# VH-VL binders against Peptidoglycan editing factor PgeF (pgeF), part 18

Target 1, 264 residues: Peptidoglycan editing factor PgeF (pgeF), of Synechocystis sp. (p74606)
Amino acid sequence: MTMGDDLWGWQNINGSPYLTCALLAPWPHAFFTRAFYPQLPEQLITYLDPQGKAFRVKQVHGDVTLTATEIGQTPLAPDSTHPPADGIISDAPHQGVWVASADCTPVLIGDLIGKRVAAIHAGWRGTKARIVPKTIDKFLALGSELKDLRVALGPAIAGEVYQVDPWVALEVGQSVQAVQKLATEEQQWDHLSTMVNPPVLPDAEPEKYRLDVRRINQLQLLELGFAQEQIAVAPHCTFQMEELFFSYRRTHTKEVQWSGIVSY
Below, E stands for the ipSAE of ESMFold2; O stands for the ipSAE of OpenDDE; V2 stands for 0.75 times the mean of E and O plus 0.25 times the DockQ between their complexes.

## First folded at step 4 (VH-VL)

Design v37 (from c02 with heavy chain N35H I50V, light chain L96Y; framework fv_canakinumab)
Fold by ESMFold2-Fast, scan of step 4:
Structure v37 (fold): chain C 264 residues (1-264), chain A 121 residues (1-121), chain B 107 residues (1-107)
Amino acid sequence: as target 1 above (264 residues)
Amino acid sequence: QVQLVESGGGVVQPGRSLRLSCAASGFTFSSYGMHWVRQAPGKGLEWVAVIWYDGSDEYYADSVKGRFTISRDNSKNTLYLQMNGLRAEDTAVYYCARELEYYGSDAFDIWGQGTLVTVSS
Amino acid sequence: EIVLTQSPDFQSVTPKEKVTITCRASQSIGSYLHWYQQKPDQSPKLLIKYASQSISGVPSRFSGSGSGTDFTLTINSLEAEDAAAYYCHQSYSLPYTFGPGTKVDIK
């Protein structure tokens, strides 16, 4: 059994499909599809926990993760309703944490012992800035232990179709410490392109590459000491699975799907 | 005190170039997508271009594609529009505008006062 | 490119009367439609976002409705300061587009 694909299952609410991951079974959670548009986290949380309160941030493709309490304590810019950040960690029961995506990787995390959860928006910029490792550091600072964490990397644009400029592929690849330690850029390109399940793929167009952002995030987690069994990577591509997901790369529209997880 | 102030407009001959600036203040400029919108004298609004919050991507209306370049300097809180190969039909008041939210809402909540570009003779 | 059309192009209205402006999209745009007010020699100002959502500081007499292809802006009771041009704007797809505008004047 490969386990990866076996961990992901389709569910339905009123005929509309959404995705769940077996690694996150202890927590109400969902990677919602385009079928739920234009519902926002405040409505979507009622499908997961009728007593839950939804938390969201103004996503800026950075590396900041806030706790639910910190969201409430952050002064807002004029005419802003949410503080800027790209990740949220729960710090009380019945808190739903949410991120929007249309190609960027939604990452949902649960702590089996501490019961806290997190949602992270990880596009290539956030991945380059190591938002997922930084969020893990925040879990540890709050009392979580690495061995108790379960991570699901949800539907995102697949490496096979994500065409990027060389500098993007290289700089995102360099966020992996094993790559950054190599002496030359030539060695870094070679490693990124030839390793098992390479995160950088060749492109038919000259001076372009294909980048697997989910694979880079998986490599960052493995470097922190996660076992492969603690990490689930969705096989679903938002660009290719048009019926199920919005994709900014495909349509250049600002429609998004939401992913969320609720603490106990 | 959120404010956008355009400058750089003026009278210019067809085929020439002009660079517009938009100075932002009172908000975290680097967190917002920015747009240029123009309005010909006595006519309606026409969307021109957008640049993402970090300057990594941009998009143009077909009428200006290949001639105009949108750019930004987040360290100076300034948006630019480089206009090359100007035509009589580019005559308009040019507004810079801020997107309301990166995700969720994308209306233009803050507009500059506009700067007039006249392409004549 | 998504084309927006507005009706009427001009309306002269008695003070305190109700004004209705329609915006129609060439294809479905969900709720990604916004309304702006522009007074003479002034910049446009955001009036309604996402077809029907209010904007802080905008008088309650302004309201929006609709979804898909057909949208309406309503001014419940026209005041003197409401004499202006009104524009719809779609943000569903790039390139963004505006309607041609509706001019509202007081009789």
Scores: ipSAE 0.018, ipTM 0.533, lowest interface PAE 7.2, mean pLDDT 89

Design v39 (framework fv_canakinumab)
Fold by ESMFold2-Fast, scan of step 4:
Structure v39 (fold): chain C 264 residues (1-264), chain A 122 residues (1-122), chain B 107 residues (1-107)
Amino acid sequence: as target 1 above (264 residues)
Amino acid sequence: QVQLVESGGGVVQPGRSLRLSCAASGFTFSSYGMNWVRQAPGKGLEWVAIIWYDGSDEYYADSVKGRFTISRDNSKNTLYLQMNGLRAEDTAVYYCARELEYYYGSDAFDIWGQGTLVTVSS
Amino acid sequence: EIVLTQSPDFQSVTPKEKVTITCRASQSIGSYLHWYQQKPDQSPKLLIKYASQSISGVPSRFSGSGSGTDFTLTINSLEAEDAAAYYCHQSYSLPLTFGPGTKVDIK
């Protein structure tokens, strides 16, 4: 199963909880909770690897993934010390790659053979733009093989509560090749709402839908040829689990939690 | 339906101030970054200012920085542009525009208002 | 700031002909390039997003391509209703910038 409680475990450090995934056991990693706010990746990495160096980007909800080396070579975002991107891949040992979220899906990836890791910020915009498949393509270009990759989709806003406008649901759904191939938008809506574990759910409010962004990312990974056992989807909802996670949809504030993974 | 309606334009003398409003309806205003874009008569589009979905950050074109202030009231679904120290070269139709995607203020503009004309004459 | 240049600045085209408009960025902007159509006395309308992605409700004769610094908007088989100004826009970094526009008229 790609989603299960057995894969996800709570850990504790100094009384503060954080989440880990069994599929990523070979790499120091964490999906940190709001309890660690306002600590930044440069501080959080010390809990994972005292020798580690933290890498982060100015998240812009796009489709660009940079290697740790490319971060140093890319022009900075305006009024920022970081270049614009939404994913990072390690290219040396002891590199921690980090993404912030408050409803968007943090995706952590490890390569069992190549030992490189990645962190991706995948909100509905990045998911629509296929940032996760593009990052997988970059892993393959760097020498990774699909069968050696392990992917964890962390705490994010759950489909059961993520109310969106119809155009958002349709455009995100169209990022799945099986959906995009359908001849009409009517057929696309039908498929997205009736398939197994549908990523688009009805909403009580007229002309609204609920969207499962993690499910869309899972479908993108499956269409690339990932085995079900290579993908873990967290059951945790950032909107509903208020004591553990910040949620932009709930509060409309800038507080975020960080997720990171460290290379060997 | 999704709609943006600008108001507050008019004729003003150089050095004076004017405040533009943009009323939003048909969507969750607080989830979108908003922009002001202007167009001088017979000229092209010029980006003016952006404000993040939560009002926490804003950025301006160099031509208006220090004179214009973008703001929003999410409880009233309204975007504002306070224009101070107006110059003849500020004469333009001013459009408010919605970012294509949620929770970030720097993207494509999928919905535009009808525009409001500001004429700065001496 | 990122400067966008468009060519041609003006084009008069026979109906049903193919129109190609080019937008060049002063530095790489990935796929963060969008195209707008503005008809006389109307507000701009989004035509193409992220260099090549279609917008619901926009006729299929409009398409976009390119990445990095060089981008193209193509109108296959121009219709009379397509007489308008066309603008490219980059959202890669602040300040946001538009190209100077290309006016397309029907012969």
Scores: ipSAE 0.012, ipTM 0.419, lowest interface PAE 8.2, mean pLDDT 90

Design v40 (framework fv_canakinumab)
Fold by ESMFold2-Fast, scan of step 4:
Structure v40 (fold): chain C 264 residues (1-264), chain A 122 residues (1-122), chain B 107 residues (1-107)
Amino acid sequence: as target 1 above (264 residues)
Amino acid sequence: QVQLVESGGGVVQPGRSLRLSCAASGFTFSSYGMNWVRQAPGKGLEWVAIIWYDGSDEYYADSVKGRFTISRDNSKNTLYLQMNGLRAEDTAVYYCARELEYYGGSDAFDIWGQGTLVTVSS
Amino acid sequence: EIVLTQSPDFQSVTPKEKVTITCRASQSIGSYLHWYQQKPDQSPKLLIKYASQSISGVPSRFSGSGSGTDFTLTINSLEAEDAAAYYCHQSYSLPLTFGPGTKVDIK
């Protein structure tokens, strides 16, 4: 669309398109499209950093973020290949951190001074649980400063098409502290639906709403003190852009695309 | 031990309703998606319905859509199937089944109940 | 919906012989195919997951292979306790579907 278009650019590898964000230019990174399926992070990292090691987790729609070291220290359950979490932070050079999505928001973060990076899988459940703020807290605990962080919220299902039950919209909206502080649910609904770029939109179907999960994550970041210039929100909708992205809401299939960023 | 125990089956006339229950024990019920699968006498397995681990989403086979409702109570470790407008072709053993992986949305089924028989007769 | 077909529908086999059961999907389902064993008057039991991955406690004589549209369950040396119905199941797309089943009996 119009807002944020200047920050996002299409790139190409052997005819296959992938998306990059100018705010993350210091780090090798990509929001890969469906054209790269069924390649996994271990193969995809070679396009970004031939010396890089890929890190990924078993995504469980929670609020846990692990460092690359913590991933290696976490005992695996029987038949598991990766520990359960929804975010990863690098803690050494040449570490690529990856998340899969097919509607949920992939969030990539870089620290300009501390040189660490993160990838977060933020669906509505993780967003409600404030995984992005919790990951930022972990950056700060590791020595990062808020002013040095750059955040990109990648292709995800757009609010215009993401039909949800009222309780989902309200509970995700309540994850924003300004909303939670309002005295009544009526005031919370009003705020969520009338604010600038409202994250909750009316739906044609009675007793349904449309939810913009990327907008909620952006609001959570702004509450932490991020400047708008530190945050990029992709205009791309995974549900509507069928040629480029898998979407679980559209097809109910298991195919995913990967997004990753590599430390140096 | 990990167990699923179905109840609520029986003989019922066409057009009537039945509510099936599935009591879970021995695992964290709230972390797993749950399914209902049925099997008509002497026939194969037929998938009926799915409910996500937190109850946020449900999906149904076309044969039961609009008549059956899947639900769960995570505080009671219990899965339900409300069956309305029962027809002769709904006669089957009904199994509840647990998805293999934590927080899955459709998966293999690693734990099955013993089944409960529903007979819809004229 | 994705339709699964199985072949054969019935097989009577001498003990120690190899049994091969085929499952075909109406469209590509990657490796999102699982196999179940159901003995008379018992619940189904998960036998093979994700086309070829073993299940703890299942004898090694059971193996699975395939991807896309064609899948095979192999019992490399049939034992008496293997007399059962075998079902394939796809978890690639909703609605979930099962194959019609293959009955394996002992001669």
Scores: ipSAE 0.306, ipTM 0.731, lowest interface PAE 4.1, mean pLDDT 92

Design v41 (framework fv_canakinumab)
Fold by ESMFold2-Fast, scan of step 4:
Structure v41 (fold): chain C 264 residues (1-264), chain A 123 residues (1-123), chain B 107 residues (1-107)
Amino acid sequence: as target 1 above (264 residues)
Amino acid sequence: QVQLVESGGGVVQPGRSLRLSCAASGFTFSSYGMNWVRQAPGKGLEWVAIIWYDGSDEYYADSVKGRFTISRDNSKNTLYLQMNGLRAEDTAVYYCARELEYWDSGSDAFDIWGQGTLVTVSS
Amino acid sequence: EIVLTQSPDFQSVTPKEKVTITCRASQSIGSYLHWYQQKPDQSPKLLIKYASQSISGVPSRFSGSGSGTDFTLTINSLEAEDAAAYYCHQSYSLPLTFGPGTKVDIK
């Protein structure tokens, strides 16, 4: 049994499975599986809220999160019908916020009191740039309180299979304040590989490491003062669960699944 | 100045080996996926191989699988193509090309190309 | 493997005329199609990315359109410097593939 199994449940629409998290029960939400491809957020939102409006961005693996209002005010990406960003926060009722993934971590957030929700696309670049902490700062600036936030880190490529070069593991690890404050890179490597549930795992191939990006994001949230009970980490690996999820590392195709959450 | 410079081309007999290098400068080499693309004299572009930004994965065109090996050394900002069992049909200008970084686990458009290096396989 | 076909294989065009080049994919590739220009004895140059998106420094007379299986590159008013080979390229799925090219000449 992996940590967090009790929080995660499978649901079904017309024979097609999707995943939900108990911490997000107050909000219509889903981590959709490959079974829903090629449906887009504008169609998928009808399963969650028939009155809802879908919001999405041109994901660029950066650290920018926009409110639904800011999306309408931000210039379109030079090559897209959507503005460049990797996170969205709702600022009115009936707004569905969506992110696409095929190995990167989809993060869904809800505010129990302020009623706002967010979706974040967190790959290794966004995680290094601290997109999740920056999005939390934006919640606080909008009037949310940390104690009222609930965060779910959804299906993503698992650390057990995510082989990376040393510089990637080190630079992503350095996004954690406890690691960044250590005096030497040797101390940073030691901490990342020996701490409880280490985010950096040994690899059978010399000069390679395996990186747990969801664990790094969890550590960033804990450093902000989140209680463990406010954070759910999915045990699902997109690379290993091929019947349920697309994975670019596995198949080398551009098909994605969508994750979304709707405000009320 | 963003630049890719190929080297290692030349004339070689069938069945022999040759190693191409591509030296990158003016950008963070380790953040980009890299490709080899070739062009036979008077013919069109043919994709050869890709290597991910971190060296974690590689893929090859069927015409070169088992004979060519793509690799990179991020500490030296250099891409390589080891070509074994060369055949007359491998005669081409070989270009290295950089991918856009919008998808960190995948390939995209080639925004920067090297000048190319000529490989001639003749008896 | 995704096969790309281009039409026509050759065009001879008077200066200032409109040029249209078509690329067709053997299966749907969304918008993961890019266009390159190659002049004699030069490396290819990226002209259009993701079917229709402009590239900084490329003249506005170049435009792209299409999605799925059918794509078009348009040169609105041909200049002498546009005499070149033009290639489409799909990045939807490995192995990556190029079209066979379209040669555009003046005269």
Scores: ipSAE 0.082, ipTM 0.601, lowest interface PAE 5.3, mean pLDDT 90

Design v42 (framework fv_canakinumab; at its last look DockQ between E and O 0.81; V2 from the best seeds 0.00; counts 0 for: pae E 5.7 > 2)
Fold by ESMFold2-Fast, scan of step 4:
Structure v42 (fold): chain C 264 residues (1-264), chain A 123 residues (1-123), chain B 107 residues (1-107)
Amino acid sequence: as target 1 above (264 residues)
Amino acid sequence: QVQLVESGGGVVQPGRSLRLSCAASGFTFSSYGMNWVRQAPGKGLEWVAIIWYDGSDEYYADSVKGRFTISRDNSKNTLYLQMNGLRAEDTAVYYCARELPYEYGGSDAFDIWGQGTLVTVSS
Amino acid sequence: EIVLTQSPDFQSVTPKEKVTITCRASQSIGSYLHWYQQKPDQSPKLLIKYASQSISGVPSRFSGSGSGTDFTLTINSLEAEDAAAYYCHQSYSLPLTFGPGTKVDIK
């Protein structure tokens, strides 16, 4: 089973499907499906750029983004061959930056003028800690301009099925500055549940909510001054699209799919 | 410095309930997934239940599904196991165990274990 | 569920001998296999993680190898303090499962 949208298109390599986003057309990129398991970034990059070098980190659900150069300068995570981080920004040509996911949002970014790219692993903890805005700040510090950035929020667990405790929904929602500025938690809940495309949805189970983490990340980007046209949000749900994606919430197995983008 | 201390065990009659507690200290409790593992006298280790670091998910061994409930209070650095409908075969030392942080979240190796608390379900 | 089997179930060895314990998974689990040591009346302790990765404070005589379905724990030169039960544990998939254990005694 394949699905697409005007911005999102299915591609194939030897019959195995992968997803691309039109906003990222200038860069070799892919949101790979489960069909490519157990291939790692070092193998997958050959489908995107045979000259490319793959960079990855030990994902810890934090808010740290490293440049490719900083990865070589950062102490390794305990008992790992990679430093701890949840985002990577390229700082030279032919660098492929990669994140793994099985429900958390893979975010791929490209700079049309500065030619740098990024990959970010944004679960609810990283989203609460504002990893995507912090990565954008890092782009700006490296010389990028906001107007030149294009952001794709890839396949992730959809809000309609992501059941969470109230405190998770509220704390992630409070990462949106417009929400945090509201005087009471009652006003914050109201805003999160009644705004256009609300990121917090009611759940059938009492004292539970459903959370749209991709929508929260989109709201964070809009607050930074991004135009809607610079941001693409995938309609694909990793939990519901079993043939195409691994989902930890669904299967509780450690199989992941990879998403990556390569600089020019 | 890093430690887990279980409490709440004891002798209980079949069909009754017990609530076990596991007090964590010396680390950021809310950053780690937690597990209960049990061991019947003279027998091997049997995994019982897991709860995610964020409280977003729980999972149980088939032998205890519907009878046991795992929960946590991150503000009190405490893990719980509510055991209902206890049976003789639930007699075991119950260990609280902390998961190593998995790269993408979820279950992993148990790097820190409590001393265990004995639950005896007598006839 | 993933079933783990261990062999041997019991081994009595003289000091300085090499001890080999095997763990077999009913399906492929990659490298998500961990080894624990449990001495009498003590809690289990993590000995080897991710099939072959060492744990700080664990003597170098302990090593692990394998991937997929077949895994081995090796004690290159057994010391008296190594008399214990050894358990493998898979963290690849829920429900988590342990092997039945291997008891190692000193002659």
Scores: ipSAE 0.389, ipTM 0.731, lowest interface PAE 2.6, mean pLDDT 91
Fold by OpenDDE, look of step 5:
Structure v42 (fold): chain C 264 residues (1-264), chain A 123 residues (1-123), chain B 107 residues (1-107)
Amino acid sequence: as target 1 above (264 residues)
Amino acid sequence: QVQLVESGGGVVQPGRSLRLSCAASGFTFSSYGMNWVRQAPGKGLEWVAIIWYDGSDEYYADSVKGRFTISRDNSKNTLYLQMNGLRAEDTAVYYCARELPYEYGGSDAFDIWGQGTLVTVSS
Amino acid sequence: EIVLTQSPDFQSVTPKEKVTITCRASQSIGSYLHWYQQKPDQSPKLLIKYASQSISGVPSRFSGSGSGTDFTLTINSLEAEDAAAYYCHQSYSLPLTFGPGTKVDIK
């Protein structure tokens, strides 16, 4: 069961649209669209919090999440002004945390009680590496409680159109613990393909499959003990909605949209 | 010492197949995307194909699509180019080239090149 | 595909003179433009990345500028060893493409 369209709404700045999620209503946040390209977080933050400071990292499709404080303490990536990571957690008020994506899944998190927020870049590699569960573990280590967290999975390439090789589909699928515990690969394929809202679907092309990365992330969260009501999954597809989003699979160009959330 | 060494070039007749290899050393091969670039005699550089660091994706120039296959074995630190249905216009020195990591996917600048291997397609 | 053009095709230059090579893209590519040097009977070598960023080990006399569609490679005070072909390359979109090259000879 997915909480869909009723949680998602469109806002605009001077006629340029961006997406918000009702689960994250307590926090200024935005899944920005291609209309805001090529603006960077340092500019975009002014639309969410005029007093806010923007934090971002050198994304590397890994599983590391840094706090805002740790960003200042972590060595920079080669030829970069930012440390390597794919997630950011705030640790003070008025911190805007940001991730960039085209087809990869942007994840925003808010803690209703602890007041920390997070932004995570979760492509298929980061998802395979369980970056979202690892970020949740970091929240807990910092004193948050699972029941107080709200998670929004933003616009990304939809499973209906994300073609991948079989081994990618299986490896990403195996990142779900319940799937990995199945005795045979055949059983794993069957489970991934036949469950409600299956994350893996056959493709018209032989020896290819379609993969829903957002669904995998949702399954990972559910395994941690999240209630369905704590998770929102955007129905928006970056590949199919070309008027609003960039997609590398569609155009093979370098443009990205930014997603951010600000703590208070 | 970071190094790429191509091999497998030679003289072949049109319609035949050839497989090129590129041996990598001095760096973590599995962490880098790899490319093939060719250069016809007395001509400029032409991109041929790219493969992701983990082999999860590959793309080809239209001129070789359907005929060439790029692959890699990270356990052997080796890049491959399987060339089928060779044509006279495929005659070139073939270079393997390492690309710099790119944050959002796709290709980046090529910072390491091999010495190249000559492929001659002639009847 | 994105087409790259270069100017001039050929240039004969006296040592210590300034050399300027231009690369133009058929559409905007931001700063995703790189320069390579290829000496005779050698493989290409990366000179400049992302329009203007320097490469370790490359002499400081080499510099790059530009964004969007127009880019320039400059050799400040040409050395004899700089006789080579120079290529621009875009990594903005697939298929990846190179300029036709500029040959620089020493007088």
Scores: ipSAE 0.241, ipTM 0.733, lowest interface PAE 1.8, mean pLDDT 94
Fold by ESMFold2, look of step 5:
Structure v42 (fold): chain C 264 residues (1-264), chain A 123 residues (1-123), chain B 107 residues (1-107)
Amino acid sequence: as target 1 above (264 residues)
Amino acid sequence: QVQLVESGGGVVQPGRSLRLSCAASGFTFSSYGMNWVRQAPGKGLEWVAIIWYDGSDEYYADSVKGRFTISRDNSKNTLYLQMNGLRAEDTAVYYCARELPYEYGGSDAFDIWGQGTLVTVSS
Amino acid sequence: EIVLTQSPDFQSVTPKEKVTITCRASQSIGSYLHWYQQKPDQSPKLLIKYASQSISGVPSRFSGSGSGTDFTLTINSLEAEDAAAYYCHQSYSLPLTFGPGTKVDIK
């Protein structure tokens, strides 16, 4: 259905599978699976860049992205050794930027010319708040050009199984400007449910909907002017693929997988 | 000052209903997950229900599932527990409790507790 | 459901001596275990989070240790005001559960 589906490859370290995206081939990167638990980014980075330094944040389901330098200058979150944010942009070589997920979308970004990379944790709350477009704005402010960016939306809970309340589906859908500009909620619902590859799907339970958060993020990127070949969307569902991924919706447990990308 | 105050407890006969309220003050209520915890006289603590900070998810202990409903009104800084089909074993002091800020995939420690409201179910 | 057990059920301790309370989980819960103190006729109070992390305003004589399935709360030098019930609580997974409690008295 998209060029993004053709870009995904499984890799293996000592019997443990992880996922890579050809669109991000210039950078060491991975969407790790549950098989790497309980390893943390500080260990995982050695598989990608033995000289790399891992950067991470306390994810709060918000819309803030920090540079690696800003991480050292931002007050720590309450009861945490990390500052609050949901995205990280590199600002020097050999920096690994990392996000944890268990259903929320891990987004990895590379700048072919400016050499900076990013990792974003994009759940429905951050997607509603447009964390990905805001991170793209930060790339541009740092001197990147949109045509040079490559974006991979990694394994997450699929729209087919992600049941949500109507207000969640509508408010996240309204983060797409083409939807937000429609005059009535009836028009907005109709657009969200009938477009090609719709981000909002019906649920068997009345007064529930299903939401494809990766599709919403893809739509946000396309509206910013990205070409489809700059965006890869993983078809993998963390909920349905229990052997490969932890899923908070499935088990309500603390375990996560990590995704990261290293600058050069 | 950060404070939680429960109300709505009382004496009721089996099979009847009560609604408990928990009034929050001194903090941004909509930023915190909230829980109900109960304690039967002379007994230990029993978790009853949790609701996410934005009201998006609710979960219940098996002993109350289908009978109790947790809800919140963030515009009024109030947490609720609707208790239907009350039984003698529901007799307890009911506490509301605030979670520490959200972390990876779940619930956290309860850093602020109310003083509790007594529910007595007897004929 | 994750079952927490505590031992001992009851402990009578001379002031200034060390108190040790254990909590055991029916499966590994990492460090997602928390300790609460409940004095007579009062609501619970958080003492230790994440097995071993201190809470602002809690005396330094309280400490926690352990991970996985075995956890310990230690009161290094018992004070009279520490007479209370102590509960462990896991936040690893839903449903959330508490241990049955340990009552500590002064002798």
Scores: ipSAE 0.183, ipTM 0.686, lowest interface PAE 5.7, mean pLDDT 92
ESMFold2 (binder alone), look of step 5: mean pLDDT 93; pTM 0.954

